# Designs tried in a protein design chat: VH-VL binders against Pleckstrin homology domain-containing family G member 5 (PLEKHG5). Part 2

Target 1, 101 residues: Pleckstrin homology domain-containing family G member 5 (PLEKHG5), of Homo sapiens (Human) (o94827r584to684)
Amino acid sequence: QLLLEGSLRMKEGKDSKMDVYCFLFTDLLLVTKAVKKAERTRVIRPPLLVDKIVCRELRDPGSFLLIYLNEFHSAVGAYTFQASGQALCRGWVDTIYNAQN

## First folded at step 4 (VH-VL; framework fv_denrakibart)

Design s23 (from e1 with heavy chain G104E)
Fold by ESMFold2-Fast, scan of step 4:
Structure s23 (fold): chain C 101 residues (1-101), chain A 118 residues (1-118), chain B 113 residues (1-113)
Amino acid sequence: as target 1 above (101 residues)
Amino acid sequence: EVQLVQSGAEVKKPGESLKISCKGSGYSFTSYWIGWVRQMPGKGLEWMGIIYPGDSDTRYSPSFQGQVTISADKSISTAYLQWSSLKASDTAMYYCARLDYEWEFDYWGQGTLVTVSS
Amino acid sequence: DIVMTQSPDSLAVSLGERATINCKSSQSVLYSSNNENYLAWYQQKPGQPPKLLIYWASTRESGVPDRFSGSGSGTDFTLTISSLQAEDVAVYYCQQYYSTPLTFGQGTKVEIK
């Protein structure tokens, strides 16, 4: 059920920019952040259903865009994720595409 | 573990330039925003601006836009706050602080006292 | 801009007594998408930098004593010190991080009576 996990840098429309640890499952993506002082992982965004995601690799090597849609196909969230390298970014985009098909 | 160490106190005259520093250690410097906060003598805290060292994205408070420059050198894990021409009204304690999660300040430097007098 | 207003400006409390500080925001700092209040509380002792006490309105920072608690939602927030200790003498600040510019309250000075 778990397809891919790893560290990414996330940017959101509220101008927040942060390092996150993501878990991609066959049906959803979880965005988490480690609480270092408590040594626990916190889920910081509602689960993102893979069938509601529009994912596109960006020109900036190692970055991809993730748009989240509601039931009317209207965008309700937009996230830019940066991986540590281009190959890892390609891995995220490909695995998301595979989960959607 | 996480530590922010600021440069020492400064005594300057109006019109002089100044650049103070904030060195981060014990964490991934490029993964967290660094902010600057001013505290005038006997007054409260004023947010000046923030920088994300990983890509040099900077955000300024409108009251400080054009008054100061915030920069960072990720090769030495150091953030900077700079004035081209100091005024007596710039006399204050200046804190750097790391932003966690969305933008609460979780770790603070010890402060740099800047005194500007004729 | 979101204006943060604290009350009172100064508070004298006996050792072991409850101290209560209020903070009001000029607009809601509750983000509906994650149902979190973007509000923090800081403690500043004389000659020291501020220290984070509470974030997300009610989540206590690691290492902060459990006598400190935060409550409230939207525009009205409270920091409570259940049993004041001598080391709690400080100025306390609320801060919103809902939108830029980031803004702080004017501060509440807590003293022993």
Scores: ipSAE 0.006, ipTM 0.639, lowest interface PAE 9.8, mean pLDDT 87

Design s3 (from e1 with heavy chain D100N)
Fold by ESMFold2-Fast, scan of step 4:
Structure s3 (fold): chain C 101 residues (1-101), chain A 118 residues (1-118), chain B 113 residues (1-113)
Amino acid sequence: as target 1 above (101 residues)
Amino acid sequence: EVQLVQSGAEVKKPGESLKISCKGSGYSFTSYWIGWVRQMPGKGLEWMGIIYPGDSDTRYSPSFQGQVTISADKSISTAYLQWSSLKASDTAMYYCARLNYEWGFDYWGQGTLVTVSS
Amino acid sequence: DIVMTQSPDSLAVSLGERATINCKSSQSVLYSSNNENYLAWYQQKPGQPPKLLIYWASTRESGVPDRFSGSGSGTDFTLTISSLQAEDVAVYYCQQYYSTPLTFGQGTKVEIK
């Protein structure tokens, strides 16, 4: 069920970057406030269904773009995530891709 | 049993092209990065680049960007390192290694010695 | 780029005695999400490829003798061989795999005194 979790920095549109802790399940991605792993977290965005996600690694080091689509395939959200390292960024992109398969 | 088997030693002249190989077996080849590491005679280890065979995502060290091409053929579980024009300074041992970014380079090939004579 | 610096360049230790190798990274290699250091140690014997000894700074790879131990966090790391054996004569490398470009220390040659 749970495929991947970890700390990322998130930017939504032109908003300032914020530290988040994300949980990737087989069917959805949860974005929560960044806290120490052992502590409870608060969900700060509605759950993002894996089937509605378009994910692209950016050429900027350690960053990837996540576009969220509605039922008509129109973009209703765009998020840029930054991982602590380039290998960790690729891990996120690969795991999201595999969850969609 | 996980194995990485590299192609044999090469002796080349400056300006010649070369392509060496690294064949993986005993694991899911498309689920791990393959890295290339250079070791010049009597020197330490230098990372050249990595490739993820599952989608051909390739990353290069800035020192090797444009100097070599890394590729993979997932149908035969083989990764490649290629030079279009060799230089005498390319004389080195070249290792391929399997990278799990949680655990580092956990399995290594035996190495391919490349000698470029001028 | 993260620069890895090892000390000493070479080390001579008597059989059965402790060998200590240091490694410093120019930036932290600690990933806060899982509280792991993305730092590995490799052993290379003459004529052989490198062999992974330790990952996550202190986790011993399967099959590696317990006389090998890693410690440290953030930027300062140590590889310890508690009781040097003849087969431990090798060059040892630290490596960060926190971010690309992946970088190795220059190596420490361990010899018998």
Scores: ipSAE 0.000, ipTM 0.580, lowest interface PAE 16.3, mean pLDDT 85

Design s30 (from e1 with heavy chain S31N)
Fold by ESMFold2-Fast, scan of step 4:
Structure s30 (fold): chain C 101 residues (1-101), chain A 118 residues (1-118), chain B 113 residues (1-113)
Amino acid sequence: as target 1 above (101 residues)
Amino acid sequence: EVQLVQSGAEVKKPGESLKISCKGSGYSFTNYWIGWVRQMPGKGLEWMGIIYPGDSDTRYSPSFQGQVTISADKSISTAYLQWSSLKASDTAMYYCARLDYEWGFDYWGQGTLVTVSS
Amino acid sequence: DIVMTQSPDSLAVSLGERATINCKSSQSVLYSSNNENYLAWYQQKPGQPPKLLIYWASTRESGVPDRFSGSGSGTDFTLTISSLQAEDVAVYYCQQYYSTPLTFGQGTKVEIK
């Protein structure tokens, strides 16, 4: 089931920064981006299983951190997301926590 | 649809200042990086730097750090490349290009030829 | 910094024949989190700006003919033009966009033999 969707700005550990459109389902988070001239969205990262995510709200207003864990509980990915406001950021964090339960 | 339009050719003397522009249209200007690439006559492409207009995050190539200033005005969807004091070695074609970190430099301006001679 | 090296510097190929351009990076441009190589190929014709042909090492940009293909992973990459057309005469550049500073190869000039 789809729980939440929306635009976020994403940063990750290779100096990138980009606008993405995320879909949060009960079991996974999809990070997508519009394909140029194709009028569709493309999944740009492997699906992030919600039970493998460590999510933390950051001091930077409207930002939260996702750490992705492998089967051995080792961090294999880290993403910082910026929402358009603190309330939307809190909404993302809370919905992720609810999906993990 | 998506277009980057650069300012016209410039002829300058060493020591003069210069600011050239790159205006984006047909897309959300604040959602993509704008990069500047130098091509000296008969030579290859050199990346100078990039700017994210949404928050003015700017990154330079070490070779160009302190040599040029990159800026953007998101209210008019325009990025800029500026020299405080030109040198003859700045003679080159300068391209702006839109960068998406997933797709590379997908749209390019037509180029601005800068000639610096005594 | 990641150094990009192309070979050959120039290549003469007959119309309808295969052209192959190589690109080597001094360190891996494979991003382990998504298994994508952050390597692009550009075509530049005289008097024109560069045009994106391929990103993610092997994904063809919209509108680019299927005779253009990219392959490789990590540090070794290839651009192939399966059947050279007259309009393909140009300089071709590889570029890593894995990390800043972004770097281009020196270019390979493709001419008709």
Scores: ipSAE 0.534, ipTM 0.876, lowest interface PAE 2.0, mean pLDDT 91

Design s31 (from e1 with heavy chain S31R)
Fold by ESMFold2-Fast, scan of step 4:
Structure s31 (fold): chain C 101 residues (1-101), chain A 118 residues (1-118), chain B 113 residues (1-113)
Amino acid sequence: as target 1 above (101 residues)
Amino acid sequence: EVQLVQSGAEVKKPGESLKISCKGSGYSFTRYWIGWVRQMPGKGLEWMGIIYPGDSDTRYSPSFQGQVTISADKSISTAYLQWSSLKASDTAMYYCARLDYEWGFDYWGQGTLVTVSS
Amino acid sequence: DIVMTQSPDSLAVSLGERATINCKSSQSVLYSSNNENYLAWYQQKPGQPPKLLIYWASTRESGVPDRFSGSGSGTDFTLTISSLQAEDVAVYYCQQYYSTPLTFGQGTKVEIK
């Protein structure tokens, strides 16, 4: 089931920054972008399984860190997301924690 | 439709200042990087730098750091490339282009020809 | 910095024949998190700005003819034009956008033999 969706600004390990549209489901998080001249949104990262995410709010207001673990519980990805406000950022972090049980 | 429109050609003397522009339309200007690329006559493409208009995060090629200033005014969806003191070696075509880190430089301006002669 | 090197510098091919352009990066441009190569190909015709042809090393940009294809991974990449047309006469550039500073190859000029 879909729990939360919305626009976020994403930074990651290859020195990038971009606006993305994320969908958080009970079991996974999808990072998407609208494609040019297409009537669709494209998933731009492999689905992030909720049970393999380590998430925490950052001191920088409105930002949170998401670390992704592989099947061996080793960190294989790191993302920093910025929401449009501090309350929305807290909403993302809390909803991810609740999805993880 | 997505467009980047650049200011017109410039003819300058060494030592003069110059500021050229790149206006975006047809998309959310603050959600994409704008890059500047130099092409000297008969030569290839050289990346100069990029700016993210939403927060003015600016990154330069080491070759252009301190040589030019890149800025943007998000209220009018316009990015700028500026020289405080032009040299004859700055004679080139200058392109602006929209950068998405997933898809590269997907839209380009028409170019601004800058001629600097003594 | 990642250095991009193309070969050959110029290439003459007959109409309808296959053209191949090679591009090497001094470091890998493969991003392990999504298994994509951050390598793009651009076409530039005289008096025109560059035009994006291929991104992610092999994904064709919308509106680009299917005779253009990209291949390769890590450090070695190829742009192929399967059947050269008159309108394909241009200079072709590879570019890494894996990390700053962003860098272009020196370009390969494609001409009709």
Scores: ipSAE 0.519, ipTM 0.874, lowest interface PAE 2.1, mean pLDDT 91

Design s32 (from e1 with heavy chain S31T)
Fold by ESMFold2-Fast, scan of step 4:
Structure s32 (fold): chain C 101 residues (1-101), chain A 118 residues (1-118), chain B 113 residues (1-113)
Amino acid sequence: as target 1 above (101 residues)
Amino acid sequence: EVQLVQSGAEVKKPGESLKISCKGSGYSFTTYWIGWVRQMPGKGLEWMGIIYPGDSDTRYSPSFQGQVTISADKSISTAYLQWSSLKASDTAMYYCARLDYEWGFDYWGQGTLVTVSS
Amino acid sequence: DIVMTQSPDSLAVSLGERATINCKSSQSVLYSSNNENYLAWYQQKPGQPPKLLIYWASTRESGVPDRFSGSGSGTDFTLTISSLQAEDVAVYYCQQYYSTPLTFGQGTKVEIK
């Protein structure tokens, strides 16, 4: 089931910063991006399983950290997301926590 | 349609300042990086730096750090490349290009020829 | 810095024949999280800006003829023009966009034999 979707600005360990459109389902998070003139969205990162995510709000207003863990509970990915405001950021973090039930 | 339009050719003397522009249209200007690439006469392409207009995050090539300033004015969808003091060795074609880290430099401006001579 | 090296520096090919350009990176440009190579190919004709041909090492940009193809992974990449046309006379550049500083190969000039 889809729980939340929306535009976020994403930063990750390689030298990149990009606007993405994310879909949060009860079991996974998809990070997508529009594919140029094709006018379609493409999933640009492997699906992130909700039970493998560690999510924390950051001191930078409207931003949160997402750490992805492997089956051994070791961090294998880290992403910083910026929402358009603090309330929306809180919404993303809270919805992820709720999905982790 | 996505388009990058650069300012016209410049003829300058050593020691003069210069600011050239790159205006984006046909897309959300604040959501893509704008890069600057130098091409000296008869030579290849050199990346100078990039700026993300949405938050003015700017990254430079080590070879150009301190030599030029990259900036952007998101209210008019325009990026800039600036020299405080030109040298004859700055004579080159300068391209701006839109960068997406997933798709590379997908759209390029027509170029601005800068000639610096005494 | 990731150094990009192309070979050959220049290539003369008869019309209708295959042209092959190689590009080597000093470090891997394969991003393990999505299994994509952050390697692009550009075409530059005299008096024109560069034009993106291929990104992700092998994905053809919209509007680029299918005679252009890219292959390779990690550190070794190839651009192939299966049947050279007169309009393909240009300098071709590979570029890594895996990490800053972004770097281009020195270019390969393709001309008619």
Scores: ipSAE 0.056, ipTM 0.756, lowest interface PAE 6.1, mean pLDDT 90

Design s33 (from e1 with heavy chain T30D)
Fold by ESMFold2-Fast, scan of step 4:
Structure s33 (fold): chain C 101 residues (1-101), chain A 118 residues (1-118), chain B 113 residues (1-113)
Amino acid sequence: as target 1 above (101 residues)
Amino acid sequence: EVQLVQSGAEVKKPGESLKISCKGSGYSFDSYWIGWVRQMPGKGLEWMGIIYPGDSDTRYSPSFQGQVTISADKSISTAYLQWSSLKASDTAMYYCARLDYEWGFDYWGQGTLVTVSS
Amino acid sequence: DIVMTQSPDSLAVSLGERATINCKSSQSVLYSSNNENYLAWYQQKPGQPPKLLIYWASTRESGVPDRFSGSGSGTDFTLTISSLQAEDVAVYYCQQYYSTPLTFGQGTKVEIK
């Protein structure tokens, strides 16, 4: 069920940037963030169904784009993720493609 | 325990340079923005700029771009605010604060009072 | 730039009475992807740094008493202190963190009558 997890740096369309911890399952991607001491982590975006994401590796080394579509095929979210290296970035993109099969 | 500790108060003359600091501890310094906020005596809060220490992405308020330089040294978890040439109008309390784009400015330093007078 | 405007500039409230502070943004701070308003409220007591009270317009920060509540969406927001206590005397600021430049309201001073 869990295919890949790890730390990524996330940018999105409202001019934000933050470090997140992502969990990629066969059916969805969860974007989480560490919170207060009493709580270890929190999901900060609605779960992203893998069959509704469009994923593309970017020219900027170690980065990939993820666009989320609603049930009407309209883009409702756009995220740029940066991994700590090009190999990890390729790993994310490849694993997402595999999950979409 | 998340903590931001700022350098001590400064008394300077117009034309002098100054660099004040903000040291973070108790969290992953590279993973959060550090912002600088000015508060002139008896006045409200003015955002000056923010820096993301992990990649040194820096963004300034239009009012402060060219007036100050914001930088960070992630090896010692410290952010900086610097003036090349101080003016009397720079007299203010300067706060650093950690910005989480989900939670706002959730932790603040104690402030550094900068007094510029002739 | 998003301009934040508070009202009133100051108010005097008796102990135990309700205090209400308004904040208006010149454009919407509602983020459609998660349906949250990127609007925060801060409390600043004399000689102290600001303290986060509320984020996402209505979510209370950990450790903040439940007499503090935030409401509103889009461009119009309210901070309410349901029963003012002596320790609540402070200046309160709203702030948008929807987009840069980040902007604060001018502040509302809350005093005891």
Scores: ipSAE 0.503, ipTM 0.866, lowest interface PAE 2.0, mean pLDDT 91

Design s34 (from e1 with heavy chain T30S S31N)
Fold by ESMFold2-Fast, scan of step 4:
Structure s34 (fold): chain C 101 residues (1-101), chain A 118 residues (1-118), chain B 113 residues (1-113)
Amino acid sequence: as target 1 above (101 residues)
Amino acid sequence: EVQLVQSGAEVKKPGESLKISCKGSGYSFSNYWIGWVRQMPGKGLEWMGIIYPGDSDTRYSPSFQGQVTISADKSISTAYLQWSSLKASDTAMYYCARLDYEWGFDYWGQGTLVTVSS
Amino acid sequence: DIVMTQSPDSLAVSLGERATINCKSSQSVLYSSNNENYLAWYQQKPGQPPKLLIYWASTRESGVPDRFSGSGSGTDFTLTISSLQAEDVAVYYCQQYYSTPLTFGQGTKVEIK
């Protein structure tokens, strides 16, 4: 089931910064981007299983951290997402927490 | 349609200042990096730096750090490359290009030829 | 810094024949999170700006003919033109966009025999 979708700005380290469109389902989060010439939306990262996500709000208003774990519970990915406002950020974090429980 | 339109050719003398422009249209300008690439006559492509207009985050190649300034004015969808004091060795074609970190430099301006001579 | 090296510097191929250009990176440009190589190929025709041909090492940009193909992973990459056409005379550049500073190969000039 789809729980939440929307535009976010994603950062993955020093240089990477991009606008993405995310779909949060009960079991996974998909990070997508509009394809060139508007033909279709593409999934740009492997699906992120909600049971392998560690999600935390950041002090920077409207931003949250998402850490992805492997089967050994070691971090293998880290993403910072920025929503257009604090309320939307809280919505993303709360919905992810609800999907995990 | 996505377009990047650059300012016209410049002929300058050593020691003069210069600011060239790159105007984006047909997309959300604040949401893509703009890069500057130098091509000296008969030579290859050299990345100079990139800027994210939405927050003015700017990254330079070590070769160009301190030699040029990259800036952007998102209210008019325009990025800039500027020199405080030109040298003859700055003679080159300068391209701006839109960068998406998933797709590389997908759209390029037509280029601005800068000639610096006495 | 990641250094990009192309071979050969220039290549003369007859019309309809296969052209192969190699590109080597000094460090891996494979991003483990999505298993994609952050390597692009550009075509620059005389008097024109560069044009993106291929991104993610092997994905063709929209509108690029299928005679162009990219392959490779990690540090070793190849651009292949299966049947060279007259309009393919150009300089071809590989570029890593895995990390800053972004770096280009020195270019390979493709011309007709």
Scores: ipSAE 0.073, ipTM 0.770, lowest interface PAE 5.5, mean pLDDT 90

Design s35 (from e1 with heavy chain S31K)
Fold by ESMFold2-Fast, scan of step 4:
Structure s35 (fold): chain C 101 residues (1-101), chain A 118 residues (1-118), chain B 113 residues (1-113)
Amino acid sequence: as target 1 above (101 residues)
Amino acid sequence: EVQLVQSGAEVKKPGESLKISCKGSGYSFTKYWIGWVRQMPGKGLEWMGIIYPGDSDTRYSPSFQGQVTISADKSISTAYLQWSSLKASDTAMYYCARLDYEWGFDYWGQGTLVTVSS
Amino acid sequence: DIVMTQSPDSLAVSLGERATINCKSSQSVLYSSNNENYLAWYQQKPGQPPKLLIYWASTRESGVPDRFSGSGSGTDFTLTISSLQAEDVAVYYCQQYYSTPLTFGQGTKVEIK
């Protein structure tokens, strides 16, 4: 079931920054991007299973941290997402917490 | 359609200042990086720097840090590359290009030829 | 900085024959989170801006003919033109976009022999 979707700005540990469109389902988060020439949406990261996500709001307003864990509970990915405002950021974090419970 | 349109060719003398432009259209200008690439006559491509117009985050190649300034005006979807004092060694073709960190430089401007001579 | 080195500097290939260009990075450009190589190939014809051919080391950009293919992973990459056409005469550049500073190879000039 789709719980939340919307535009976010994503920054990764490999020193990149891009605008993405995310779909949060009850079991996973998809990070997508439009492929303009093909007129289609592509998933640009492996699906992020909700039960393997550690999500925390950051001190930087409107931003949250998402750490992805492997089956041994070791961090294998880190993403910083920025929403268009603090309320939307809170909405993302709260919805992810709800999906985990 | 996505387009990057650059300002016209420039002929300058050493010591003069210059600001060239790159106007984006057909996409959300604030959601992609704009990069500047230099190509000296008969030479290869050199990355100079990139700017994210949405928040003005700017990153330079170490070779160009302090030599040029990159800026953007998101209200008119235009990025800029500027020199305070040109040198003859700045003679080159300058390209702007849209950068997406997933797909590289996917759209390029037509180039601005800058000639610096006495 | 990641240094990109291409080989050869130039090559002459007969029309219809295979052209192979190699590119080596001084460190891995493979991103473990998505298992993609952040390496692109560009084609530049005289008097024209560069054109993106391949991104993620092996994914063809829309509209690029299927005779162009990219391969490799980590530090060693190859661009192959399976059957050279007259319109393919150009300089080809590899580029890493894994980390700043972004870096290009020195270029490989492809000519008809």
Scores: ipSAE 0.351, ipTM 0.843, lowest interface PAE 3.0, mean pLDDT 91

Design s36 (from e1 with heavy chain G54S)
Fold by ESMFold2-Fast, scan of step 4:
Structure s36 (fold): chain C 101 residues (1-101), chain A 118 residues (1-118), chain B 113 residues (1-113)
Amino acid sequence: as target 1 above (101 residues)
Amino acid sequence: EVQLVQSGAEVKKPGESLKISCKGSGYSFTSYWIGWVRQMPGKGLEWMGIIYPSDSDTRYSPSFQGQVTISADKSISTAYLQWSSLKASDTAMYYCARLDYEWGFDYWGQGTLVTVSS
Amino acid sequence: DIVMTQSPDSLAVSLGERATINCKSSQSVLYSSNNENYLAWYQQKPGQPPKLLIYWASTRESGVPDRFSGSGSGTDFTLTISSLQAEDVAVYYCQQYYSTPLTFGQGTKVEIK
């Protein structure tokens, strides 16, 4: 089931910064991006299973950290997401916590 | 749909200042980087720098750091490349291009020819 | 800085024949988190701006003919034009966008024999 979707700004290792459109389902988070026209959308990262995510709100208002763990409980990815405001950021963090429980 | 339209050709003298523009349309201007690429007559492509218009995060090639200024005005979806004092060696075609770190430079402006001679 | 080196500098191929261009990076451009190579190929025809042909080393941009293909991983990449057409006369550039500063190869000019 889809729980939340929306535009976020994503930063990760590799010197990148980009606007993405995320879909949070009960079991996974998809990070997508429009390539050509708005109608063309592509998943740009492997699906992130919610039970493998460690999510923390950051001091920078409207930003949260997402750490992805592999099957051995080791961190294999780290993403910083910025929402359009503090309330929306709180919404993302809370919805992720709810999906994990 | 997606277009980058650059300002027209310029003929300048050494020591003059210049600011050229690149206007984006047909997409969310603040969601993509804008890069500037120089091509000297008969030569290859040289990346000069990029700017993220939403927050004006700007990154320069070491070869162009301090020689040019890249800026953007998100209210009119326009990026700029500026010289405080032109040199004859700045004679080149200048391209702006939209950069997405996943897709590379996927759309390019038509180019602005800058000629600097006494 | 990641240095991009292309070979050959110029290539003459008969119409309908295969053209092959090589590109080498001084460091790996493979991003381990998604297992994609941050390498693009551009085509520049005389008097025109460059045009994106391929990104992620092998993914063809929409609208690009299927005679263009990219291959390789890590530091060694190839652009292939399976059957050269007259409109393919151009200079071709590889570019890494793995890290700043972004860097282009010196270009390979493709001409008809």
Scores: ipSAE 0.542, ipTM 0.875, lowest interface PAE 1.8, mean pLDDT 91

Design s38 (from e1 with heavy chain I50R)
Fold by ESMFold2-Fast, scan of step 4:
Structure s38 (fold): chain C 101 residues (1-101), chain A 118 residues (1-118), chain B 113 residues (1-113)
Amino acid sequence: as target 1 above (101 residues)
Amino acid sequence: EVQLVQSGAEVKKPGESLKISCKGSGYSFTSYWIGWVRQMPGKGLEWMGRIYPGDSDTRYSPSFQGQVTISADKSISTAYLQWSSLKASDTAMYYCARLDYEWGFDYWGQGTLVTVSS
Amino acid sequence: DIVMTQSPDSLAVSLGERATINCKSSQSVLYSSNNENYLAWYQQKPGQPPKLLIYWASTRESGVPDRFSGSGSGTDFTLTISSLQAEDVAVYYCQQYYSTPLTFGQGTKVEIK
């Protein structure tokens, strides 16, 4: 069920930016952050259902966009992710596309 | 353990320059914002600005834009707050703190007292 | 800018009694993406830096005693200390981190009567 995991830098709005650890499963994407005292990760956003995601690679090197749709197929959220390199970014985008098909 | 260690107290005259430091340890320095907070004697907390050391993205409070410069050197895990020309009104305790967008300011430095008087 | 206003400015409470501090934001700090309030509470003891107590309005930071609790949503928030201890003498600040510039309340001084 787990397809890909790894560290990404996430941006949701003009002034937000944070390092996250993401888990991509066949049906959903989890965005997490480490909880230092428990040596665990905490989910910080509602699970993103793969069927509700529109993913596209951005021109900025190593970055991709996720647009999240509601049940009416209207955009309700947008997240920009940056991987540590272009190859990892393409890996994320390709794996998301494969999970959607 | 996560620690932020700030440089020592400073006594300066108006018009002098100053650069104070905040060294992070025990975590990935490039993965968290570092914020600077001013506390004037007997007063509350004022956020001055923040920097993301991973890419040096810097944001200032409008009240501090142009008054100070925030920078970081990720090779030594150190953030800086700098004045080109100090004023008596800059007399305050200055804190650096690790800022997480989700958790707020979760770790704080011990503070650097800056006194500016003639 | 979001303005944070606390009440009261100071509060005297007997040991073992309940202390309550209020915080109002000039606009909502509720984030629709995760339905969390981007409001934090900090404790500053005399001669010490501030310490994070609560984030997301009601989530206790690791290691913070359960006598500290946060509540509220949108624009009205409360910090409660259910049974005041001697070590709780401090100034308490609320802070919004919903939007830039980040802003703090003016602080509430809690002392023993």
Scores: ipSAE 0.375, ipTM 0.832, lowest interface PAE 3.1, mean pLDDT 90

